VHH binders against Putative glutathione-dependent formaldehyde-activating enzyme. Designs and how they scored, part 19

Target 1, 157 residues: Putative glutathione-dependent formaldehyde-activating enzyme, of Halomonas elongata (e1vbt6)
Amino acid sequence: MLLEGSCHCGAVRFRVVSPHPYPFNRCYCSICRKTAGGGGYAINLSGDADTLVVHGAEHTSIYQAEIDGLTSPGERHFCSRCASALWVFDPRWPELVHPFASAIDSDLPRPPERVHLMLENKPDWVEIESREQDRCFAGYPDESIAEWHARLGLEEG
Below, E stands for the ipSAE of ESMFold2; O stands for the ipSAE of OpenDDE; V2 stands for 0.75 times the mean of E and O plus 0.25 times the DockQ between their complexes.

## First folded at step 14 (VHH; framework vhh_7uia_1)

Design s06 (from s01 with K106T; at its last look DockQ between E and O 0.89; V2 from the best seeds 0.77)
Fold by ESMFold2, look of step 14:
Structure s06 (fold): chain B 157 residues (1-157), chain A 121 residues (1-121)
Amino acid sequence: as target 1 above (157 residues)
Amino acid sequence: QLQLVETGGGLVKPGGSLRLSCVVSGFTFSDYAMAWVRQAPGKELEWVSSITSSGSRTYYEDSVKGRFTISTDNAKNTLYLQMSSLKPEDTAVYYCARSPRYDRYTPFDYWGQGTQVTVSS
């Protein structure tokens, strides 16, 4: 599926192809929460990095978190004008790019189940609001974004 | 049987050069992005460089950019790291690692045994 996204002010627009368009995973880690997660979590999608097309790239900035004194190679791209979180590119997965679902304008499909991850870092005020089908993990889940889609027969070619 | 075997490490003087090789078997080499990761004594693992499965894009951590070059030879199923202008802080065990084709939360699913690089007078 072709995903189309933008920042709130319109200075940055982008397109990316994703075989994995379901916005199912909620990451509660402090980096996701603070940089992209106004409700206490962020949802990362996955896309083919070779297909990413950006308009208004001069209005993007990159944040790289420091973890235990080491700068993460993960690049969190956001609009320098309105601060909208847009996507993550990490060269340790150089073929992938991870748009935030919050930046996507395309009509995303509804996930039949959700995954809640990094709950050990969730603040007390954030409610998980899980459903019976959902899965919860203190740390990382046992499935990737791609594996979740494959298991449920939801990936798009 | 999946194997990643690094060679080419050794002792070099500051300013010297080495080329590391990683010979791969047990999977279709051209289907996977590959990386070099290093661990200095008493330090955490540090990503050094990555290359896409096609070889079309390469990435380097800041401290090695301009000094190290990652490349592949698909005919030999081999990943290379050409290191030049070596510094004592490059001293580490260097690992060949495979990046998964999909977005697992850990970035590397298979590792070699490592090859020691020591930069010392």
Scores: ipSAE 0.715, ipTM 0.885, lowest interface PAE 1.1, mean pLDDT 90
Fold by OpenDDE, look of step 15:
Structure s06 (fold): chain B 157 residues (1-157), chain A 121 residues (1-121)
Amino acid sequence: as target 1 above (157 residues)
Amino acid sequence: QLQLVETGGGLVKPGGSLRLSCVVSGFTFSDYAMAWVRQAPGKELEWVSSITSSGSRTYYEDSVKGRFTISTDNAKNTLYLQMSSLKPEDTAVYYCARSPRYDRYTPFDYWGQGTQVTVSS
């Protein structure tokens, strides 16, 4: 699926091909929550990094979080004008890019089930709106975004 | 069956150079991004460099940019790390690692035994 996204102010637009476009992955970690998820979580998608095309790149900035006293290689790209979170690229996974669902303008499919991850980092005020079929994890899930799609037969070309 | 074997480590003086090699077997080398990681004594594992499966894109941690070069030879199923202008802080065991294609939670799914790099005057 071709995903098209943009920042709120329109300074940055991007597109990326995603074989795993379902917005099912809700991350409650402090980084995602504070930088990309005002409601308590951010939704991370997965796309092919080599298909990422960015317009207005000069208006993008990168944040690299400190994790356990070290600077993470993960690059959180955001609009320098409106602060919209756009995508995460981590060179340790150089063929992947992780757009935030909040930046996507394309119609995203409704996930049949959701994953709530990094719940050990969730503040008490954030309620987990979990359905019966949803999966919850204190830390990272036991399957990748790709594996979730594969398991449910939802992978897209 | 899957195997990664690093070679090329050694003792060098500051400013010196080393070329690490990693020969892989048991999987299709060209289907995977590869990486070098290192671990110094008493420190956590540190990502050093990655290269895409096609070899078209390379990435480096800031501390090694301009000094290290990652490359591949698909015909030889070999990953390389050319290290120049070595510094004492580069001292570590260097591991060749395979990057999973779609797992964003586990950066590397297979590792070699590692090769020791020591930079000392």
Scores: ipSAE 0.876, ipTM 0.939, lowest interface PAE 0.5, mean pLDDT 95
ESMFold2 (binder alone), look of step 14: mean pLDDT 82; pTM 0.838
OpenDDE, look of step 14: ipSAE 0.869; ipTM 0.939
ESMFold2, look of step 15: ipSAE 0.592; ipTM 0.839
ESMFold2 (binder alone), look of step 15: mean pLDDT 82; pTM 0.839

## First folded at step 15 (VHH; framework vhh_7uia_1)

Design t01 (from s03 with K106T; at its last look DockQ between E and O 0.88; V2 from the best seeds 0.80)
Fold by OpenDDE, look of step 15:
Structure t01 (fold): chain B 157 residues (1-157), chain A 121 residues (1-121)
Amino acid sequence: as target 1 above (157 residues)
Amino acid sequence: QLQLVETGGGLVKPGGSLRLSCVVSGFTFSDYAMAWVRQAPGKELEWVSSITSSGSRTYYEDSVKGRFTISTDNAKNTLYLQMSSLKPEDTAVYYCARSPRYDKWTPFDYWGQGTQVTVSS
């Protein structure tokens, strides 16, 4: 699926091909929550980094979080004008890019089940709106975004 | 059956150069992004460099940019790290690592035994 996204102010637009476009992955970690998820979580998608095309790149900035006293190689790209979170790129996974669902303008499919991850980092005020079929994890889940799609037969070309 | 074997480490003086090699077997080399990581004594594992499966894109941590070059030879199933202008702070065990095809929450799924690089005057 071709995903098209943009920042709120329109300074940055991007597109990326995603074989795993379902917005099922809700991350409650402090980084995602504070930088990309005002409601308590951010939704991370997965796309093919080779297909990422960015317009208005000069209006993008990168944040690299401190994790356990070290600067993470993960690059959180955001609009320098409106602060919209756009995508995560981690050079350790150089063939992947992880757009935030909040930045996507394309119609995203409705996930049949969701994953709530990094719940050990969730503040008490954040309620987990979990359906019966949803999966919850204190830390990282037991499957990748790709594996979730594969398991449910939802991979797209 | 899967194996990564690093070679090329050694003792060098500051400003010197080394070329690390990693020969892989047991998987299709060209299907995977590869990486070098290092661990200095008493420190955490540090990502150094990555290269895409096609070799078309390379990435480096800031401290090694301009000094290190990652490359591949698919015909030889070999990953390289050319290190120049070496510094004492580059002293570490260097590991060749395979990047998983998808984000499985761990950056690397297979590792070599590592090769020692020591930079000292």
Scores: ipSAE 0.869, ipTM 0.935, lowest interface PAE 0.5, mean pLDDT 95
Fold by ESMFold2, look of step 15:
Structure t01 (fold): chain B 157 residues (1-157), chain A 121 residues (1-121)
Amino acid sequence: as target 1 above (157 residues)
Amino acid sequence: QLQLVETGGGLVKPGGSLRLSCVVSGFTFSDYAMAWVRQAPGKELEWVSSITSSGSRTYYEDSVKGRFTISTDNAKNTLYLQMSSLKPEDTAVYYCARSPRYDKWTPFDYWGQGTQVTVSS
């Protein structure tokens, strides 16, 4: 699926192709929560980095988290004008890019189940709104985004 | 059987050059992005450089940019790292690694045994 996204002020627009468009993965880690997740979590999608097209790139900035005194190579791209979180690119996965679901303007499909991950980092005030089919993990889940889609027969082009 | 075999390490003086090679077998080399990762004594693993499966995009961590060049030779199933202007801080075991094709939570699903690079001071 072709995904179209933008920042709130319109200075940055992008498109990317994703075979995995279901916004199922809720990450409660402190980096995701603080940079993109005002409700206590963020949802990252995945996409083919070769297909990413960005307009207004001069209005983007990059944040790289400091982990144990070292700068992570993961790049969190956001709009320098309105602070909208847009996507993550990590050169350790150079074929992939991870747009935030919050930045996507295209109609995203409804996931039949969700995954709640990094719950060990969830603050007490955040309520996990889990359903019967949802899966919960203290750390990382045992499925990748691609494996989740494949298991449920939900991959798209 | 998947194998990634690094060679070309050694002892070199500051300011010198060295070329690392990684010969790959057991998978279609041109289908995967590849990387170099290093570990200095007493330090965590550090990503150094990546190259896409097509070779069209290369990436470098900041401290090696302009000094190191990653490349591939698909006919020989070989990944290279050309290192120039070497510094004592580059002393480490260097590993060749394969990047997964789809989103896994950890980077690099296969890597070799490593080759030692020592920059004498």
Scores: ipSAE 0.668, ipTM 0.861, lowest interface PAE 1.3, mean pLDDT 90
ESMFold2 (binder alone), look of step 15: mean pLDDT 82; pTM 0.832

Design t02 (from s06 with R104K; at its last look DockQ between E and O 0.92; V2 from the best seeds 0.80)
Fold by ESMFold2, look of step 15:
Structure t02 (fold): chain B 157 residues (1-157), chain A 121 residues (1-121)
Amino acid sequence: as target 1 above (157 residues)
Amino acid sequence: QLQLVETGGGLVKPGGSLRLSCVVSGFTFSDYAMAWVRQAPGKELEWVSSITSSGSRTYYEDSVKGRFTISTDNAKNTLYLQMSSLKPEDTAVYYCARSPRYDKYTPFDYWGQGTQVTVSS
């Protein structure tokens, strides 16, 4: 599926092809919460980095988190004008890019189940709105985004 | 059975050059992105360089950019790291690593045993 996304002010627009368009994966870690998830979590999608096309790239900035004194190679791209979180690129997975669902303008499909991860980092005020079929993890889940889609027969392409 | 075997390490003087090789077996080499990772004495693992499965895109951490070149030879199932203008801070064990095809939370799923590179006068 072709995903189209943008920042709020319109200075940055992008497109990416994703065989994994379902916005199911809610990460409650402090980096995701603070950089992209004002409600307590963020949703990262997955896409083919070779297909990423960006207009207005001069208006993007990159944040690389420091974890235990080490700078992560992961690049969190955001709009320098309006601060919208846009996508993550990490050269340790050079063929993938992870747009934030919050930046996507395309009509995303409804996931039949959700995954809630990094719940050990969730602040007390955030309620998990889980359903019977959802999966919850204190830390990282046992499935990748691609494996989740494959298990449920939801891959596109 | 999956195997990653690094060779080409050694002792060199500052400013010298080395080429590391990693021969791979047990998976379809051209289907996976590959990386070099290093560990200096008493330090954490540090990602050095990555290459896409097609070889079309390469990436380098800042301190090696312009000095190191990653490449592949798919016919020989071999990953290379050409290292030039070597500095004492490049002293480390260098590992060949496979990048997973899935967006797993661990960036490398298979590693070699490593090859020692020592840069000293």
Scores: ipSAE 0.644, ipTM 0.861, lowest interface PAE 1.4, mean pLDDT 89
Fold by OpenDDE, look of step 15:
Structure t02 (fold): chain B 157 residues (1-157), chain A 121 residues (1-121)
Amino acid sequence: as target 1 above (157 residues)
Amino acid sequence: QLQLVETGGGLVKPGGSLRLSCVVSGFTFSDYAMAWVRQAPGKELEWVSSITSSGSRTYYEDSVKGRFTISTDNAKNTLYLQMSSLKPEDTAVYYCARSPRYDKYTPFDYWGQGTQVTVSS
């Protein structure tokens, strides 16, 4: 699936091909929550990094979070004008890019089940709106975004 | 029987150069992104460099940019790290690591035994 996204102010637009476009992965970690998820979580998608095309790249900035006293190699790309979170690229997974669902303008499919991850970092005020078929994890899930799609037969070309 | 074997480490003077090699077996080398990581005494594991499966894109930690070069020879199933302008702070055990095909929230799924690099006057 071709994903098209943009920042709120329109200074940045991007597209990326994603064989795993379902917005099922809700991360409650402090980084995602504070920088890309005002409601308590951010939704991370997965795409093919070599298909990423960005317009208005001069208006993008990168945030690298401090984790356990070290700067993470993970690059959180955001609009320098409106602060919209756009995508995460981590050179340790150089062939992947992770757009935030919140930046995507394309119609995304409704996931049949969701994953709530990093719940040990969730503040008390954030309620887990979990359906019966949803999966919850204190830390990281036991399957990747790709594996989730594969398990459910939802991979797209 | 997947295996990664690093060689090329040693003792070198500051400003010197070393070339590390990593020969892999037990998997299709060209299907995976590869990486170099290092661990200095008393420090945490540190990502150094990555290269995509096709070799078309390379990435480096800021501290090694302009000094280190990652490359591959698919015909030899070998990953390289050319290090130049070495500094004492580059002293570490250097590991060859395979990147998983998808993000399973662990950056590397297989490692070599490592090779010691020591930069000292």
Scores: ipSAE 0.875, ipTM 0.938, lowest interface PAE 0.5, mean pLDDT 95
ESMFold2 (binder alone), look of step 15: mean pLDDT 82; pTM 0.833

Design t03 (from s06 with T106V; at its last look DockQ between E and O 0.88; V2 from the best seeds 0.81)
Fold by OpenDDE, look of step 15:
Structure t03 (fold): chain B 157 residues (1-157), chain A 121 residues (1-121)
Amino acid sequence: as target 1 above (157 residues)
Amino acid sequence: QLQLVETGGGLVKPGGSLRLSCVVSGFTFSDYAMAWVRQAPGKELEWVSSITSSGSRTYYEDSVKGRFTISTDNAKNTLYLQMSSLKPEDTAVYYCARSPRYDRYVPFDYWGQGTQVTVSS
């Protein structure tokens, strides 16, 4: 699926091909929550990094979080004008890019089940709106975004 | 069956150069992005560099940019790390690592035994 996204102010537009476009992955970690998820979580998608095309790149900035006293290689790209979170690229997974669902303008499919991850980092005020079929994890899930799609037969070309 | 074997480490003086090699077996080398990581004494594992499966894109941590070069030879199933302008802070065990195809929240799924790089005057 071709995903098209943009920042709120329109300074940055991007597109990326995603074989795993379902917005099912809700991350409650402090980084995602504070930088990309005002409601308590951010939704991370997955796409092919080599298909990422960005317009208005000069209006993008990168944030690299400090984790356990070290600077993470993960690059959180955001609009320098409106602060919209756009995508995460981590060179440790150089063939993947992780757009935030909040930046996507394309119609995203409705996930049949969701994953709530990094719940140990969730503040008390954030309620987990979990359905019966949803999966919850204190830390990282036991399957990747790709594996979730594969398991449910939802991979897209 | 899967194996990564690093070679090329050694003792060098500051400003010197080393070329690390990693020979891969047990999987299709060209299907995977590869990486070099290092661990200095008493420190955490540090990502150094990655290269895509096609070799078309390379990435480096800031501290090694301009000094290190990652490359592959698919015909030889070999990953390389050319290190130049070495510094004492580059002293570490260097590991060849395979990047998983997808993000399972683990940056690397297979490692070699590592090769020691020591930079000292």
Scores: ipSAE 0.883, ipTM 0.942, lowest interface PAE 0.5, mean pLDDT 96
Fold by ESMFold2, look of step 15:
Structure t03 (fold): chain B 157 residues (1-157), chain A 121 residues (1-121)
Amino acid sequence: as target 1 above (157 residues)
Amino acid sequence: QLQLVETGGGLVKPGGSLRLSCVVSGFTFSDYAMAWVRQAPGKELEWVSSITSSGSRTYYEDSVKGRFTISTDNAKNTLYLQMSSLKPEDTAVYYCARSPRYDRYVPFDYWGQGTQVTVSS
């Protein structure tokens, strides 16, 4: 599926192809929550980095978290004008890019189940509104984004 | 029976050069992005460089840009790291690592045993 996304002010627009477009994974870790998830979590999609096309790239900035005394190679791209979180690129997965579901303008499909991860970092005020089929993890899940889609027969394109 | 075997480490003076090699078997080499990762004594693992499965894109950690070059030879199932202008801070065990094809939330699903690079006078 071709995903089209943008920042709120319109200075940055992008497109990317994703065979895994379901916005199913709610990450409650402090980095995701603080950089893209004002309601307590963020959702990172997965896409093919070779297909990413960006218009207005001069209006993007990059944040790299410091973890255990080292700067993470993960790049969190956001609009420098309106602060919209746009995507993550990490050269340790050089063929993938992870747009935030919040930046996507295309109609995303509805996931039949969800995954709640990094719950050990969830603030007390955030309520997990899980369905019976949802999976919950204190840390990382036991499936990748691709494996989740494959298990449910939901891969696209 | 995946194998990633690094060679080419050694002792070198500051300013010197080394070429590391990683010979791969047990999977289709051209299907995976590959990386070099290093660990200095008493330090955390540090990503150094990555190359896409096609070889079309390469990435480098800031401190090695312009000094190190990652490359592949698909005919030999071999990943290389050409290191030049070596500094004492480059002293580490260097690992060849395979980038997973899927996002598994942790980088690198397979590692070599490592090769020691020591930069000292």
Scores: ipSAE 0.729, ipTM 0.892, lowest interface PAE 1.1, mean pLDDT 90
ESMFold2 (binder alone), look of step 15: mean pLDDT 82; pTM 0.833
ESMFold2, look of step 16: ipSAE 0.719; ipTM 0.888
ESMFold2 (binder alone), look of step 16: mean pLDDT 82; pTM 0.837
OpenDDE, look of step 16: ipSAE 0.869; ipTM 0.938
ESMFold2, look of step 17: ipSAE 0.708; ipTM 0.886
ESMFold2 (binder alone), look of step 17: mean pLDDT 82; pTM 0.837
OpenDDE, look of step 17: ipSAE 0.874; ipTM 0.937
ESMFold2, look of step 20: ipSAE 0.707; ipTM 0.886
ESMFold2 (binder alone), look of step 20: mean pLDDT 82; pTM 0.835
OpenDDE, look of step 20: ipSAE 0.881; ipTM 0.941
ESMFold2, look of step 21: ipSAE 0.581; ipTM 0.828
ESMFold2 (binder alone), look of step 21: mean pLDDT 82; pTM 0.836
OpenDDE, look of step 21: ipSAE 0.866; ipTM 0.936
ESMFold2, look of step 22: ipSAE 0.703; ipTM 0.886
ESMFold2 (binder alone), look of step 22: mean pLDDT 82; pTM 0.836
OpenDDE, look of step 22: ipSAE 0.864; ipTM 0.931

Design t04 (from s06 with Y102W R104K; at its last look DockQ between E and O 0.94; V2 from the best seeds 0.80)
Fold by OpenDDE, look of step 15:
Structure t04 (fold): chain B 157 residues (1-157), chain A 121 residues (1-121)
Amino acid sequence: as target 1 above (157 residues)
Amino acid sequence: QLQLVETGGGLVKPGGSLRLSCVVSGFTFSDYAMAWVRQAPGKELEWVSSITSSGSRTYYEDSVKGRFTISTDNAKNTLYLQMSSLKPEDTAVYYCARSPRWDKYTPFDYWGQGTQVTVSS
């Protein structure tokens, strides 16, 4: 699926091909929550990094979080004008890019089940709106975004 | 059956150069992004460099940019790290690592035994 996204102010637009476009992955970690998820979580998608095309790149900035006293190689790209979170790229996974669902303008499919991850970092005020079929994890899930799609037969070309 | 074997480490003086090699077997080398990581004594594992499966894109941590070069030879199933202008702070065990095809929240799924690089005057 071709995903098209943009920042709120329109300074940055991007597109990326995603074989795993379902917005099922809700991350409650402090980084995602504070920088890309005002409601308590951010939704991370997965796309093919080779297909990422960015317009208005000069209006993008990168944030690299401090994790356990070290600067993470993960690059959180955001609009320098409106602060919209756009995508995460981590050079340790150079084949992938992770757009935030909040930045996507394309119609995203509705996930049949969701994953709530990094719940150990969730503040008490954030309620987990978990359905019966949803999966919850204190830390990272036991399957990747790709594996989730594969398991449910939802991979797209 | 999967194996990564690093070679090329050694003792060098500051400003010197080393070329690390990693021979891969047991999987299709060209299907995977590869990486070099290092661990200095008493420190955490540190990502150094990555290269995409096609070799078309390379990435480096800031401290090694301009000094290190990652490359591959698919015909030889070999990953390389050319290190120049070496510094004492580059002293570490260097590991060849395979990047998973999908993000399983683990940056690397297979490692070699590592090769020691020591930079000292």
Scores: ipSAE 0.862, ipTM 0.930, lowest interface PAE 0.5, mean pLDDT 95
Fold by ESMFold2, look of step 15:
Structure t04 (fold): chain B 157 residues (1-157), chain A 121 residues (1-121)
Amino acid sequence: as target 1 above (157 residues)
Amino acid sequence: QLQLVETGGGLVKPGGSLRLSCVVSGFTFSDYAMAWVRQAPGKELEWVSSITSSGSRTYYEDSVKGRFTISTDNAKNTLYLQMSSLKPEDTAVYYCARSPRWDKYTPFDYWGQGTQVTVSS
């Protein structure tokens, strides 16, 4: 599926092809929450890095988190004009890019189940809003984004 | 039987050059992105460089950019790291690592026993 996204002010627009477009994966870690998730979590999608096309790239900026004194290679791209979080690129997975679902303008399919991860970092005021079929993890889940889609027969080509 | 075997480490003086090799077997080499990671004494593993499965894109952490070059030879199932302008802070055990095909949360799923690089006067 072709994903089309933008920042709020319109200075940055992008598109990327994803076989895994379901926005099921709610990450409550402090980095995701503070950089992209004003409601207490962020949703990272997955896409093919070779297909990413960006317009207005001169208006993007990159944040790399410091974790235990080390700079993470993960690049959190955001609009330098309006602060919209756009995507993560991490060169440890150089063939993937992870747009934030919040930046996507094209319609995304509704996930039949969700995953809530990094709950050890969730502030008490954030409500998980879990359903019976949802899975909850204090840390990382046991499935990748791709494996979740494959298990449910939801891969897009 | 999956194997990743690093060679080419050694003792080198500051400003010197060294070429690391990693021969792999047990998986289809051209289907996976590959990386070099290193661990200095008393430190955590640090990502150094990555290359896509096609070889078309390469990435480097900031401190090695312009000094190190990652490459592959798919016909020989071999990953390389050409290091130049070596500095004492490059001293580490260097590991060849396979990047997972999918977005697993652990960045590398296989790596070898490593090869020691020591940069000292």
Scores: ipSAE 0.648, ipTM 0.860, lowest interface PAE 1.5, mean pLDDT 90
ESMFold2 (binder alone), look of step 15: mean pLDDT 81; pTM 0.833

